# Designs tried in a protein design chat: miniprotein binders against p81326. Part 42

Target 1, 226 residues: p81326
Amino acid sequence: MLHFGGFIMEINHISKILEKEREEYIRNKVEEYLKQGFSKDDAVNKANQSWRTYIGHRIQDVIYNLLKKFLKDSGLKVTTDKALNNRNLPEELDKVKRLIAINYGEYLFLPDADVIVYKVENNDIKIIAIISVKNSFRERRFETTYWKLKLKESPVTSHIKVFLATPDKDNEISYKCPNGKPKKMRIILEYELDGIYFLKEDFEETEKAKHFGKIVEDIIEISKKL

## First folded at step 21 (miniprotein)

Design W139
Fold by OpenDDE base, look of step 21:
Structure W139 (fold): chain B 226 residues (1-226), chain A 83 residues (1-83)
Amino acid sequence: as target 1 above (226 residues)
Amino acid sequence: SEEEKKIEELILKAIKLMWEALSLLDKGDYEEAIKKLEEAVKLLEEALKIAKELGNERLIKRVEQLLKDVKEMIEEIKEKLEE
C-alpha cells in the first residue's frame, strides 16, 4: 500500500472536490437551457439532470485514470466501455470487446463496463475485472448484479470479476444493518458481486466490502491466478 | 483552525490538479499535464509551510507524501518525453 502513496487515499475527498463545481455548472447549464427556450423551472430540472450525469462521468474518469496509473507497473491494461464503442478499433481492443460480450442467442451485447482491466500474454488477452462506478443508487440499483450473473453463465466470461466502486454519499449501502434493519441493497450487492469498494472511510468493512485503496492489490492478485 | 482549513483547501486543490493531469496524460497532452502538476507542487509547498508553522505533524506527513507523489509523477512524464 505504501507503494501507491497517499495519492490513492485522497480519493475519499472526490465528492467534496467535485461538488464544489456544482454551483457554477448548474448556473451555466441553466443559462444555456434558457437560451434554448426552456422555462426557468425546466431549465433548472434539466441542469440538475445534466449534473448527475456529468459528476458520474467525472468520478468514473478519476477511477479509470487512477487504476491505469497504479496497475501499469504490474503490466495490466485498463480501458473503458466508451473506448470500445468505436467502429474502428485496434485489434487489441476489438478482442477485449469480444471477450466481454454476452450471448443472447442471435445477438451479442456488452455489459455495462465503466472500467475494464485486462492483461496481454503471448498475444492472448485475458479479461481480469470489470468495475462499475456508481455515484448514487437512485436508478438501476441492481444493474451491475444483472451483468455479473449474465457473465457467469458462459465459460468464456465466468472468470471475470465484477466490482462496484462508489462514494455512496447517501449511505445507501455503507452499512448492512443500520439500526438493526437489514439494508437489502447492500446485502444483495455484496452477495452477488465479487467486491464493493468505497471511496470514503465511513462504511462497514467486510471480506467483500473494502476501501478503494485495496482494489489495486486485489486486482493484481486475481491477475496472478489467471 | 482557520489555518488548518487553509491547508486542507490547498490540498484539495492540488489533488484536483493531479487528477486533471492524469486525464491530460491519457489524452497525450504531456506538456499541460506537467503544468498542472507543477501548480500542484506550489500549492502543496505552501500547505507544507503553513503546516510546519502550526506544528501539525499529521498534516505535515500528509502533505509531504503528496509532494513526493506529485514530484514522482512529474519525473515519470519527463522521462517518457525524453525517450
Scores: ipSAE 0.812, ipTM 0.925, lowest interface PAE 0.6, mean pLDDT 93
Fold by OpenDDE base, fold request of step 22:
Structure W139 (fold): chain B 226 residues (1-226), chain A 83 residues (1-83)
Amino acid sequence: as target 1 above (226 residues)
Amino acid sequence: SEEEKKIEELILKAIKLMWEALSLLDKGDYEEAIKKLEEAVKLLEEALKIAKELGNERLIKRVEQLLKDVKEMIEEIKEKLEE
C-alpha cells in the first residue's frame, strides 16, 4: 500500500494557511487600485474579487503539485489547462490537448481542466482524469457537471474520469441532507461526477465523496484499467 | 495549550514552505526549493522538541512523519541535481 504519508493529509489546512495572507493581500491591492484612481469602495470590491481569483489559483497550484509528486512513482503524468494554452506545445502535450477536446460540430473546445492526469504507454497517450478545483460554489456551480456530461458523449473522451476537489469552507456540499434538508448541489454533483474529494475532514463520506488523501490511490487504480 | 498552539503554528508554516518548494521544483528552481525545505526542517524540529517536552504522542507522530517527508524530498532533489 503506497503509504501516502502525513504530508498529503495536511492539505486540510490549506484554507487556514492561505487565509493568513488575505489581510496583507487585500491591503496591498486596495492601495494599488486607489493609485489607479478608483474610489475606496470600488478598490475594496476589486481587491476582494482579486483575492478570490488568487486563492483559487493557489489552491489549484497546491493540488497540481501534490498530484504531480505522488503520482510520479506510478509513471503517471500531470499537466494543467494553463500549460495547454501555449501556442507552441511539445508533441506530448499537444496530444493531451487534442484528447480532451469536445466536439461542437465545426469547432473543438476544451473543457475546464484545472488538472489533467494522463499516462504514456507505447507512445500512446491515455487521459485518465480531469480534476476541477473549486474554492467556493458561488459561481458556475454545475459547470464541472456540464463538462463531465459533454466528455461522456464521445467514445474518445467517455472514459475520462472527472473529479471535483474542494475545501468547501462554507459547507455547501459537505453533507447531503443536513438538518433533514437535501443539498441539491451535493446530490447532483455526486451523482454526475466520478468523485468529489474534500480538502477537509468534516464532510459526509460516501463511495464518491472522499477525502483528498484517497485521490492518488483512486487515480492509480483507474489507470490500471485503461 | 499555548505550547500546542505553537506546535500547530510551526507545522502550518512548514507545510506552506513545502508547498512553495513543490511549486519551485515545478519551475526548475531546485536551489530555492531546497532552501524552503531546509527551513521547513528547522521549524519541524522545533515543533518536535516542544511536542516531546509535552509528551503529546499524537503531535510527535505527526511532526515525525512530516520531517521524514521533508527530508525525503530534499534527498530526491539532491539526487536529481547530481545527475
Scores: ipSAE 0.817, ipTM 0.928, lowest interface PAE 0.5, mean pLDDT 93
Fold by ESMFold2, fold request of step 22:
Structure W139 (fold): chain B 226 residues (1-226), chain A 83 residues (1-83)
Amino acid sequence: as target 1 above (226 residues)
Amino acid sequence: SEEEKKIEELILKAIKLMWEALSLLDKGDYEEAIKKLEEAVKLLEEALKIAKELGNERLIKRVEQLLKDVKEMIEEIKEKLEE
């Protein structure tokens, strides 16, 4: 019942809105690295890398807060990997952390779970979905698919939906067959993941590749089946 | 047109303020969140005025919906403050 338009759909402009911060950010970071003794070329390279990390965190924060707002009235809760890595975890979040951890013998590790959606029923916690937020695919292109496959290996975690959210500003996965040839990264990500949610207007929409605004309806529908 | 570019700029500034307000809400900074949303209302009201002068029905509907969303957010936060 989501209308065309509205506050959540404006996330399609996130890259444009946040890009306005880039010039000041880069200038400040270059100055910082120059003061540390780096060459001009190294300072610029480091500043650009720092920007990519920073903007990824900014996009994650927007997604977290939007999901928290729009899922709240459906009884669904949202947390982040940063919250789960705090030393003083509340009991509820400690259970969330244990429910998504992957066992490697003596060791437990969290999957790539930037944002986690869960519900609480009668003191029982059910993980609904994890969302990996990627600003670009220059590095770690298939990390999310690895974590999806690992979660599928256990009946305790196999129900967890694994989504990718991305502005994909450089069109690395926006189309399945650009120029008539299959784009390996888009094809594999779409095949292996439960959904790809784009933070822009210009992409090839499929059953699994959708506008981010659709994620709320999808998560609510999934939660009703659990 | 330059007027349509101005309307879009106002809308995008308002959207950023709305995202910032949600972040402030998450931190429990309710008064600051309301201030951000009230600023967003001012920007959207200016955008609506320009859109109506142009007769651009698409932009009018978009801005009216965003105004409804922002005002609803303000009301929800004010209810939490009165608790």
Scores: ipSAE 0.845, ipTM 0.939, lowest interface PAE 0.6, mean pLDDT 90
Fold by ESMFold2, last read:
Formats: structure tokens, C-alpha cells, sequence
Structure W139 (fold): chain B 226 residues (1-226), chain A 83 residues (1-83)
């Protein structure tokens, strides 16, 4: 349990590391959009939107690969919602997809499950946890709690742990009572989710709100109970 | 200090390369992943040299652990590549 120091903990610097890319990324994207015929104002707006999507995917990729690396020796496997939406899924991933899907009558949808952790035992697949990766909470603030509640509605999916991973650069959920008043978003997210894992040093730590480096130990312990 | 800022810059560049190497490994690009990790080793060795010249024990320990981590990653990938 204590051999997870060093490299994994450096994720606490992810916002600083990735921010170094922003200036060049924006310049290149503005140039690209200007060549497509957009006005300067529209090109800048589109470039900023593109950056938000890009950095979100970058953070998710780092989390996915770290979990894959550090969970492999415990026999746990990791996949992504993007991989589950590909054509011609391998049989194993098709089973994973079916085990997290939510039925809406004529339609079947996957929850917000950026990263999925599962195990395979005797040809049986057991979903351990899903991790939603959020860079900011400006919109769709409680989407992850919605999916947790939907998963709880069925005995087939009610065991699945739902985690949130976030750098929370702007301190939107870092503290429970930042000005002496309860912060609704932090309180509700912590209450409803199984855990919140911060990709930074400074936040109010609780039994559910932890440094990201703790997530590997937590997932391994959960997997032993299933 | 200026030297401590340089050490931190080198460390963060190395970490980014290590993350990129994991992504390359996931795609099966083992040789390119090793190249990224070897570049990270060079940056961390430079950071360690500066940290030792300053006598900054906190940074020395951090960089030594990262060097151990990246060298283990290289060994693992080379072993897998031989298979």
C-alpha cells in the first residue's frame, strides 16, 4: 500500500504542467480558424472552447494511464467510455459496456464514466468503479451525482462506486464552508458520491475527499470485497 | 531561488514526458516510449546535479525517487519488448 509514492503524486502539478501548453495551443488554433474564414473574435472564442476540450481529454488520459499502470499488478483492468463506444468491440469490453448501461425504454445509454475499473474472474466481469474527470464545474455541476443515482436504481449496478477526479483549479469545491457558509456544490457532491479525488495539494481533506494518490489503495480495497 | 526554479522546471518537463510515455505504451509504441523516458532521465539527472550543488535535500530526495521510477519504467518496457 505505501509503494505508490513519487511519480503518481506528481499529478498534483497537472494544472501547472498543462497550462504551459495553452499559449501556443491558442495561437495555433486561432490561426487555423482564421484560415477557415472566421472573424478574429469568433476564432478566439472557438480556440478557447477547443482548449477546454483538449485539456479535459489530456487530464483524463493521464488518469487513465496512471490507473492502468498502478492497478495492473492487482489484476484490475481499466478502460474508458470512448473505448466502449468504438465499433467492433472485443467481447470483454462489450460485456463491460452492457454491465454499466442504463435502460431508458427504447434507448440504452452509458453513464458519464470517463474511466472504468473492472476485474475478470472465471469469465465473470465485475465493475468496480467509474471515475468522472471534471476540469471545471461552470456547467453541468451535478451530472456525476445524477449518474450515481441512476446506477443505484438497479440491483445490477448499485454496487458500482462513482468517483470524481478534479484539479479544481478555481476552488469551486475545495472547501466545505469557504466563507463560513456551506458550499452547496461541495456538500452535495461529497454526500452523494463515493469519493472525490483532488489533483492538487490544497483542499479540505475528509474521509471522502482525498488526494488522487490514495485512489489506487481505495480501489484495491473495494475490489477485495466484490 | 533561480536555481530552485530551474530544478522545478526540469522536473515538470520530465513528468510530462513520463505521462507521454505511458500513453505511447498504451498504443504499443514501445520504442518511442523508451525515447521519451530516456529524455526524462537526462532532465532529472541535470535537476539532481543542480539540487546537489545547492544542498537542497528535499529536491534531492524527490528527484532521486523520480529517477528510480523512470528507470523502472524503462526496464519494464524493454523486458516487454524482448517478448
Amino acid sequence: as target 1 above (226 residues)
Amino acid sequence: SEEEKKIEELILKAIKLMWEALSLLDKGDYEEAIKKLEEAVKLLEEALKIAKELGNERLIKRVEQLLKDVKEMIEEIKEKLEE
Scores: ipSAE 0.843, ipTM 0.935, lowest interface PAE 0.6, mean pLDDT 90
Fold by OpenDDE base, fold request of step 22:
Structure W139 (fold): chain B 226 residues (1-226), chain A 83 residues (1-83)
Amino acid sequence: as target 1 above (226 residues)
Amino acid sequence: SEEEKKIEELILKAIKLMWEALSLLDKGDYEEAIKKLEEAVKLLEEALKIAKELGNERLIKRVEQLLKDVKEMIEEIKEKLEE
């Protein structure tokens, strides 16, 4: 078992590390919005919204880079939906884009795919997994589940595993039945998705809910069965 | 202890630099990535020194592992640049 050692486990501190930047970030953004003519209250609200977007992208970037690093030796490749939005795509990425597309009759649309893991074998591309990264569940709680269900509807995409990675800072899905009360969102996400990976230690572990440190091994195992 | 807190702070700073280095590598900025990693090494070496002075075996092992990881990353990048 490739015990991906100390570095990947340090992901537990991602929220703590990034939150240290918040005060300075908010201050600078508030100043920027004030200069643009917004009221103090509006500037603060906009700054907070900007921070939420910013920190989400930062977490996604860290996860992307970690997966890219630790999957490299296995011959697996990693990309993002952002990379696929380019007009001039290399042939390989153009194929990846087509292989994750969802049919809506007259239109093809891409699922939200923060991270995409694929392999190239004999010039054929096989999509292995899509990882959705969520910092908080305040909005679009079941969006990842929607995409999983849509991917299952086509024989082209039905094999693609869909994972959720989250620090779950507010403990929205860390436990199934805290204080004897079922958490609907945890139960549904765990049921519908192929796995949930936590960027923290304090959570209820199950067969499908694991620490992020396990994701590399799980993806490699899936890739061998494709 | 205050010293243990200092070690943890150094570790967290080093980890941040390592993440930044990976992002730079993804963008093809190898030189700047190496600089970040070298800075991380310095922080971890300081952390290791303090941990050894305290005799905290857990922290020593943690920092030593990270040092190994960072140094390996630097070597991998250097090998690519010589190609």
Scores: ipSAE 0.817, ipTM 0.927, lowest interface PAE 0.5, mean pLDDT 93
Fold by ESMFold2, fold request of step 22:
Structure W139 (fold): chain B 226 residues (1-226), chain A 83 residues (1-83)
Amino acid sequence: as target 1 above (226 residues)
Amino acid sequence: SEEEKKIEELILKAIKLMWEALSLLDKGDYEEAIKKLEEAVKLLEEALKIAKELGNERLIKRVEQLLKDVKEMIEEIKEKLEE
């Protein structure tokens, strides 16, 4: 119960809690794929891929809802890139979408922004931060850094903080120099991003690498300076 | 001990229900969110009973705080249901 409330700190258990669902989930998915005519080996591979997608969405949903809950009383609003891709956007969310989109000539794309934090002042919208949620670094290891660099290219978006939130269960980025050898992925992510927030206690804390329990205070302080 | 393991299992189940309730609240499913939270209260009350029988002060405090959090969440959702 380090900074903000005890409940947010229970995020430390997210990998353990969600892992309990794995056995039944995999069994059900294998049965589903077998009914579709896949071989046993293909069904197992597809079930494991389905699990990785499922658990990623579950972690993202927990983070989104925790931020929404704990930022509400500070006048900060939270949305997701999935919500921004809906066809029938309310005016407020349409403005949010336009304020984070990256221009590539004739094309507009949203950055890797699983969760977006913004505020509304007299119907004027300010984007505070985007949070990329990564369960593992097998895929899209540096995608978040690319989007940070693109956001920095325009004075309209250069103020937007880009954070990474991760359980990092397999310690892929938890330590900067394990066994005396620099971990390239951790060093580059920490250098380029505005912060990394771990959903566990076992990691090397730095000015930019912190426990997720500190993210609410950090976002609130950033919003005051903005 | 087996008792401490049981308390931890009850706590983890309650935390999961609390996260699910937040998701339901976001979707406007207030009645189902309250049901999840009431189930979490039952699990935490069981955990508290066991923790008190053990005299484990740290677990008692942890469960009491979680109970307070869940009950506040229930109150907040019920207030949103008022006309």
Scores: ipSAE 0.789, ipTM 0.911, lowest interface PAE 0.8, mean pLDDT 89

Design W140
Fold by ESMFold2, last read:
Structure W140 (fold): chain B 226 residues (1-226), chain A 83 residues (1-83)
Amino acid sequence: as target 1 above (226 residues)
Amino acid sequence: SEEEKKIEELILKAIKLMWEALSLLDKGDYEEAIKKLEEAVKLLEEALKIAKELGNERLIKRVEQLLKDAKEMIEEIKEKLEE
């Protein structure tokens, strides 16, 4: 069953597993950039930037595939923002895209929604949740909260749960009051979002800040109420 | 301790293979997904053997569950392939 599958909880080791790829990845990328004519210093900087993008996509892919696997028997479907931005979009995914798009006058944009969970019932599509995947909080720290607030502005999207999934390797949001001082980022993210799911063992657990393995149960319960 | 470290290395390699198998499954590469899972099973079987020799019940239970999960995934994919 879903709760006997220790496999999902092994995501708590994702940083350790993927870090083993870093040395070879960086070495290969530096070589590529040097061949393109960049200086050694520039090549190293670009390789590290490339690694950050690569690792973010790797974590996103793992999360997408785990959710797809563990939600399938509950009648829940999973897609990604990348899939929704394809030129030739199947009718079902086109409907999903339209149901999460935010109107800015003449323009429609998708929220920051790395992974989208939805269900199909009676020829109707209901968006359950979006999951934003963040490897680090160095840039765009509160972008996910902006999208949550935008989704709440309309009755047609206000039900959509917005989750953040993160390994938080550097403990940027793992604790509310480290050393007795309130951590603004953790407090605001937890307040505004519907949940924060950590891809590691050690963090301050609350009603909204949980181990990633809990996300499947939470999504299923939410879907039953919609 | 060195034996526990070896068990952990085997487990982590197997987990990575299982994640890769899910990615392959999503792309419709069923045969390659099964190959990754079979490799993961071999690593987990080795980890289980070492864990049993140590008598480490925590690691035994963890590896047994992962073996069950991996074998279940193989059977599910094989059924899809035979349809």
Scores: ipSAE 0.849, ipTM 0.939, lowest interface PAE 0.6, mean pLDDT 90
Fold by ESMFold2, look of step 21:
Structure W140 (fold): chain B 226 residues (1-226), chain A 83 residues (1-83)
Amino acid sequence: as target 1 above (226 residues)
Amino acid sequence: SEEEKKIEELILKAIKLMWEALSLLDKGDYEEAIKKLEEAVKLLEEALKIAKELGNERLIKRVEQLLKDAKEMIEEIKEKLEE
């Protein structure tokens, strides 16, 4: 009974909207790095790296707030990895953190879980899904699949759905077989993850590769089965 | 067309304001969130007028839905503010 379209679907324009900020951002960052004594070439490289980090956080913030808005009436709660790394955690969030952390002996690490969806039922917390937000796949292109596989290793985390959300503006994973040749990255990501949600209109849609607006309905349906 | 490009630019600016309003709401800045949404409504009303003059039903429907969404968000935040 959910209606597709409207405000949530406008996220398909996020790359275009945020790109308008780039010129001013880069100029300001180059000036900052030059004042710190970096060469012009190094300052430009650092500014571009800074932009990629900034834009990733901006996309994550939009996704977080949209999910928070559209899932609240279904009794679902949303948090972020950044909120879970704060020094003064409320008890509820501390439990969320413990429920998704992976134990490596003396060390605990959070999976690549930029946004986390959970519910509270009978005074217990159930993690529904984690969403990894990726702007590009130049480095660590299979990191999300690694965390999915690690979560599958334990009965307490094996139910957690792992989704990837991406604008994929450079078409790195938008199509399975561009020009008739299998795109290994798209095929492996789609096979291993529970879903890929695109923040754009132009991609090859499949059962697991969908427009981001579909994620709300999917999460609600998954939560009913828990 | 140039008119359709203008409508799109107004829509995208309004969408960015609506996202900013959600971020402000998350921080508890309800009055500022409402101001951002009121700005978005003004931009969408301008976009709607141009779309109607152009007779573009696809853009009219898109803008009307976004106006509905923005106004509903304003009402929801005002209710929460009055708690």
Scores: ipSAE 0.832, ipTM 0.934, lowest interface PAE 0.6, mean pLDDT 89
Fold by OpenDDE base, last read:
Structure W140 (fold): chain B 226 residues (1-226), chain A 83 residues (1-83)
Amino acid sequence: as target 1 above (226 residues)
Amino acid sequence: SEEEKKIEELILKAIKLMWEALSLLDKGDYEEAIKKLEEAVKLLEEALKIAKELGNERLIKRVEQLLKDAKEMIEEIKEKLEE
């Protein structure tokens, strides 16, 4: 068990750490929007929306950097969909982009791929996994599932593992049947995806639902089979 | 206890700095990343001191591991800068 040290486990505190910035962030954004001529109520609403986007990006960035760090010694590489949204890509990233593209007949589109893990062997690129990062499930609850299903439709992409990483602060998918009532979203996500990784300790563990600390080992294992 | 809360706050601040350092590394800002990590080390050393004074073995182990991680990260960056 590559005991990836205590540093990975500290990700359990990501929500607590980042939420401390909220009050100041909201205050500053409200002031900004007021200066732009918005009403107080509109400014507050816009600030809250901005915060949701901001905090999502911050969590994604932390996960990206952790994966990059802990997968480095295994020779695995990590990129993001944002990095792929460039007209002038290095050859390696251009290949990565093409290998995750989904065919819609006349068009190719990329799945939502917050983090992409791949390996390079003898100039051949193999995509190992896509990790979707979700802070909350208020909107687009099954979007990751859609992309997984689309990736399965092609022999080019069918092997790509799709994982969800989330702190699930509101316990929307942490348990399958709390109080005997099935949680539709947990059940569907667990069924359709290759895994769910929680950035916390308080969740129902299954074969597919694991702590984030296991994701590195799981990815390395998958990479050896490709 | 109040002292345990202080230790926890120091740890959380240090972790944040370590994450920021990783982000800076990704951008190629190696010197600034080292500064963040050095600051994290200082916070963790303070936390360790308090934890030892309290005799809290759990917190001691946690802080020691983070200190090790932070110091290793600094060393890795320094080695890269010398190349």
Scores: ipSAE 0.826, ipTM 0.931, lowest interface PAE 0.5, mean pLDDT 93
Fold by OpenDDE base, look of step 21:
Structure W140 (fold): chain B 226 residues (1-226), chain A 83 residues (1-83)
Amino acid sequence: as target 1 above (226 residues)
Amino acid sequence: SEEEKKIEELILKAIKLMWEALSLLDKGDYEEAIKKLEEAVKLLEEALKIAKELGNERLIKRVEQLLKDAKEMIEEIKEKLEE
């Protein structure tokens, strides 16, 4: 029994842990932008924008490393879209890149794929899942859904599961019908995606909406059917 | 209690170090990863001591599990360095 021990459950504190860095980060960035000649107001705005990007990358990195660690014993491999943005890719990663590409006629483009899980069997690569990591839904609310739908259009990519991982700090999608009112975003994301995994405890659990602690088991199960 | 808050703070610091260690491992910096994990172990041992003094079984179990995880990670890295 892969005791996905207490360590993976501690992901619930990711927002709290990273938020402690915000004050210092903002202060340093404001100072940097002031030195570049920006006004105080512009410097603050730019610093806040930079923080949003920074914290998103930090969360993504933690998720990537956790998945890499906990999937290792199952023989599953993990990479990122960033790793695929290289001119000189190892053969394995080049194949991974090609297997997630979406056809637009004369062009192939990659979906947003923060984390990619795949297996290698008999020198063949099978893509298992793509995990999109979002800290907030202020921008591009349905982007992950778009990519899921595009992946479904090809027999080459139709089997790829698309998951969303989020702390949902602002409770934008944590509940389906709070106070009897449907949350459009939650309903659509849950309908279109293969799963939503929350990096917290306070959410409405469903068949597709689960705690992040279940993602490893779910991915392993999917991998056995491919 | 104030002591429980201290335990929680130690735990959160240790978790952060463990995440940093994983990132370092991904980059191939095994020595620095071990240092981070050793620091995490130290913090968790302090947390465990306080938790035991308080008799808080929930916190004891939580910290013991994290200690186990951190120590296992150190051992895994050491084994890899010897190969």
Scores: ipSAE 0.822, ipTM 0.929, lowest interface PAE 0.5, mean pLDDT 93
Fold by ESMFold2, last read:
Structure W140 (fold): chain B 226 residues (1-226), chain A 83 residues (1-83)
Amino acid sequence: as target 1 above (226 residues)
Amino acid sequence: SEEEKKIEELILKAIKLMWEALSLLDKGDYEEAIKKLEEAVKLLEEALKIAKELGNERLIKRVEQLLKDAKEMIEEIKEKLEE
């Protein structure tokens, strides 16, 4: 019924679009690190790490703004963990923060929730989903799964859907059995999470592993049940 | 093939501008967001012209939809400015 234009579907080209910035970015960063006294090998390694952080933030920003745009007409609101970590937080966002926090005895921490989708009903806030944006699985491969399990431990957070959004440029989780043998990361992530949304065209689709464009429809349907 | 590569290049540049416009809109930079979208429209209009010369119906439909999306975004932001 609601038409989602071709614009949202173009996120499948995000790696290709952003990769055009890589050569200049790396060149500039290597020069910066060389000026700081690092060896050539160290400077290159640091520049590549810097690129991965940069591109991850760029992808997060695109996802946040697309969700904000396409969920607006359904009365759904979107925020980020960055916004929730401000010291002077508006009352609405303070409530969002409290509703996703995980209790560790005397400490209270936010899960890895790059993007948070919520709704406001009768001045009450209901968290619908959190989206973890991962560009690479080099380290912290199952971090998103850990946070899902923690959210399930409490009746106040157990309803929150936990999604992973990824371009998965290097095909680390794109296929379940790429060489006839189960890919542990893909199998565990798909089993534990509520959904994996790929920012590319070529991957193995399942009930939980989908094109990113489907996330809007899925979130809207979930919100109707809460 | 070379013309199709040029069409794709124009489309991807326009998409990046449209994403940047959404980021600017989020920050309240309405005039700059419109500027980015108008640049995207120009790129998409060029892409459409080439796609029509090739008779590539798939690319024509893709670009026409993106043009519609970009122009709709411009009008939405202009409405916010009038407030």
Scores: ipSAE 0.821, ipTM 0.930, lowest interface PAE 0.7, mean pLDDT 89
Fold by OpenDDE base, last read:
Structure W140 (fold): chain B 226 residues (1-226), chain A 83 residues (1-83)
Amino acid sequence: as target 1 above (226 residues)
Amino acid sequence: SEEEKKIEELILKAIKLMWEALSLLDKGDYEEAIKKLEEAVKLLEEALKIAKELGNERLIKRVEQLLKDAKEMIEEIKEKLEE
């Protein structure tokens, strides 16, 4: 078992670590918005919205970099949807972009793909997995599921694994049936996605719901079968 | 204990620095990445000292692993800079 060292396991503290920045961030943003002429209430609301976006990007960045680091020795490559939004893509990334595109008849659109894992063999690119990173499930709860289903509809993309990575701070999907009540979102996400990876210790583990520390091994295993 | 809290604080700070170092590496800022990692190592060494004084084996092992990881990251970057 390639025990990816203690460093990857420390991802459990990502919410705690990043939340320490919140107070200062909010204070600074409120001041900024006040200077722009917003009311105090509006400034606070905007600052909170900005924080949600900011922390989401920070979590995504950490996950991206961890995957990039720990998959490197296996020869696997990692990119992001943001990197693919460039008009002038290198050939490799242009191919990656095309290989994750979803057909809508006259149009091709990309799925939400916070992190994309792929391999290059004999100058051919194979997409292995897409990881969606979500901090909270308040909005667009099943968006990742939609993309998984769309990818599954084409033989070009049907092999691509879609994973969700989340700290799930509010315990929206950590347990299937807490207190005997089914958590619809957990059940559906686990059913439709190829895996859910938690950036925390306190969750109900299943075949598909695992700790984030397992994602590297799982991706490597998938890559060997492709 | 207060000492355990201090160890945890040091660990969390070190982890943050290590994540920042990875981000810097992705951007090609190798020198700054090394500086972050060196700072992380210092924090972890302090944490290790306290953990050993307390005799907390769990924390000792945790910190030792992180120290190893941080030092390995530094070595990897240095090797890249020498190429």
Scores: ipSAE 0.826, ipTM 0.931, lowest interface PAE 0.5, mean pLDDT 93

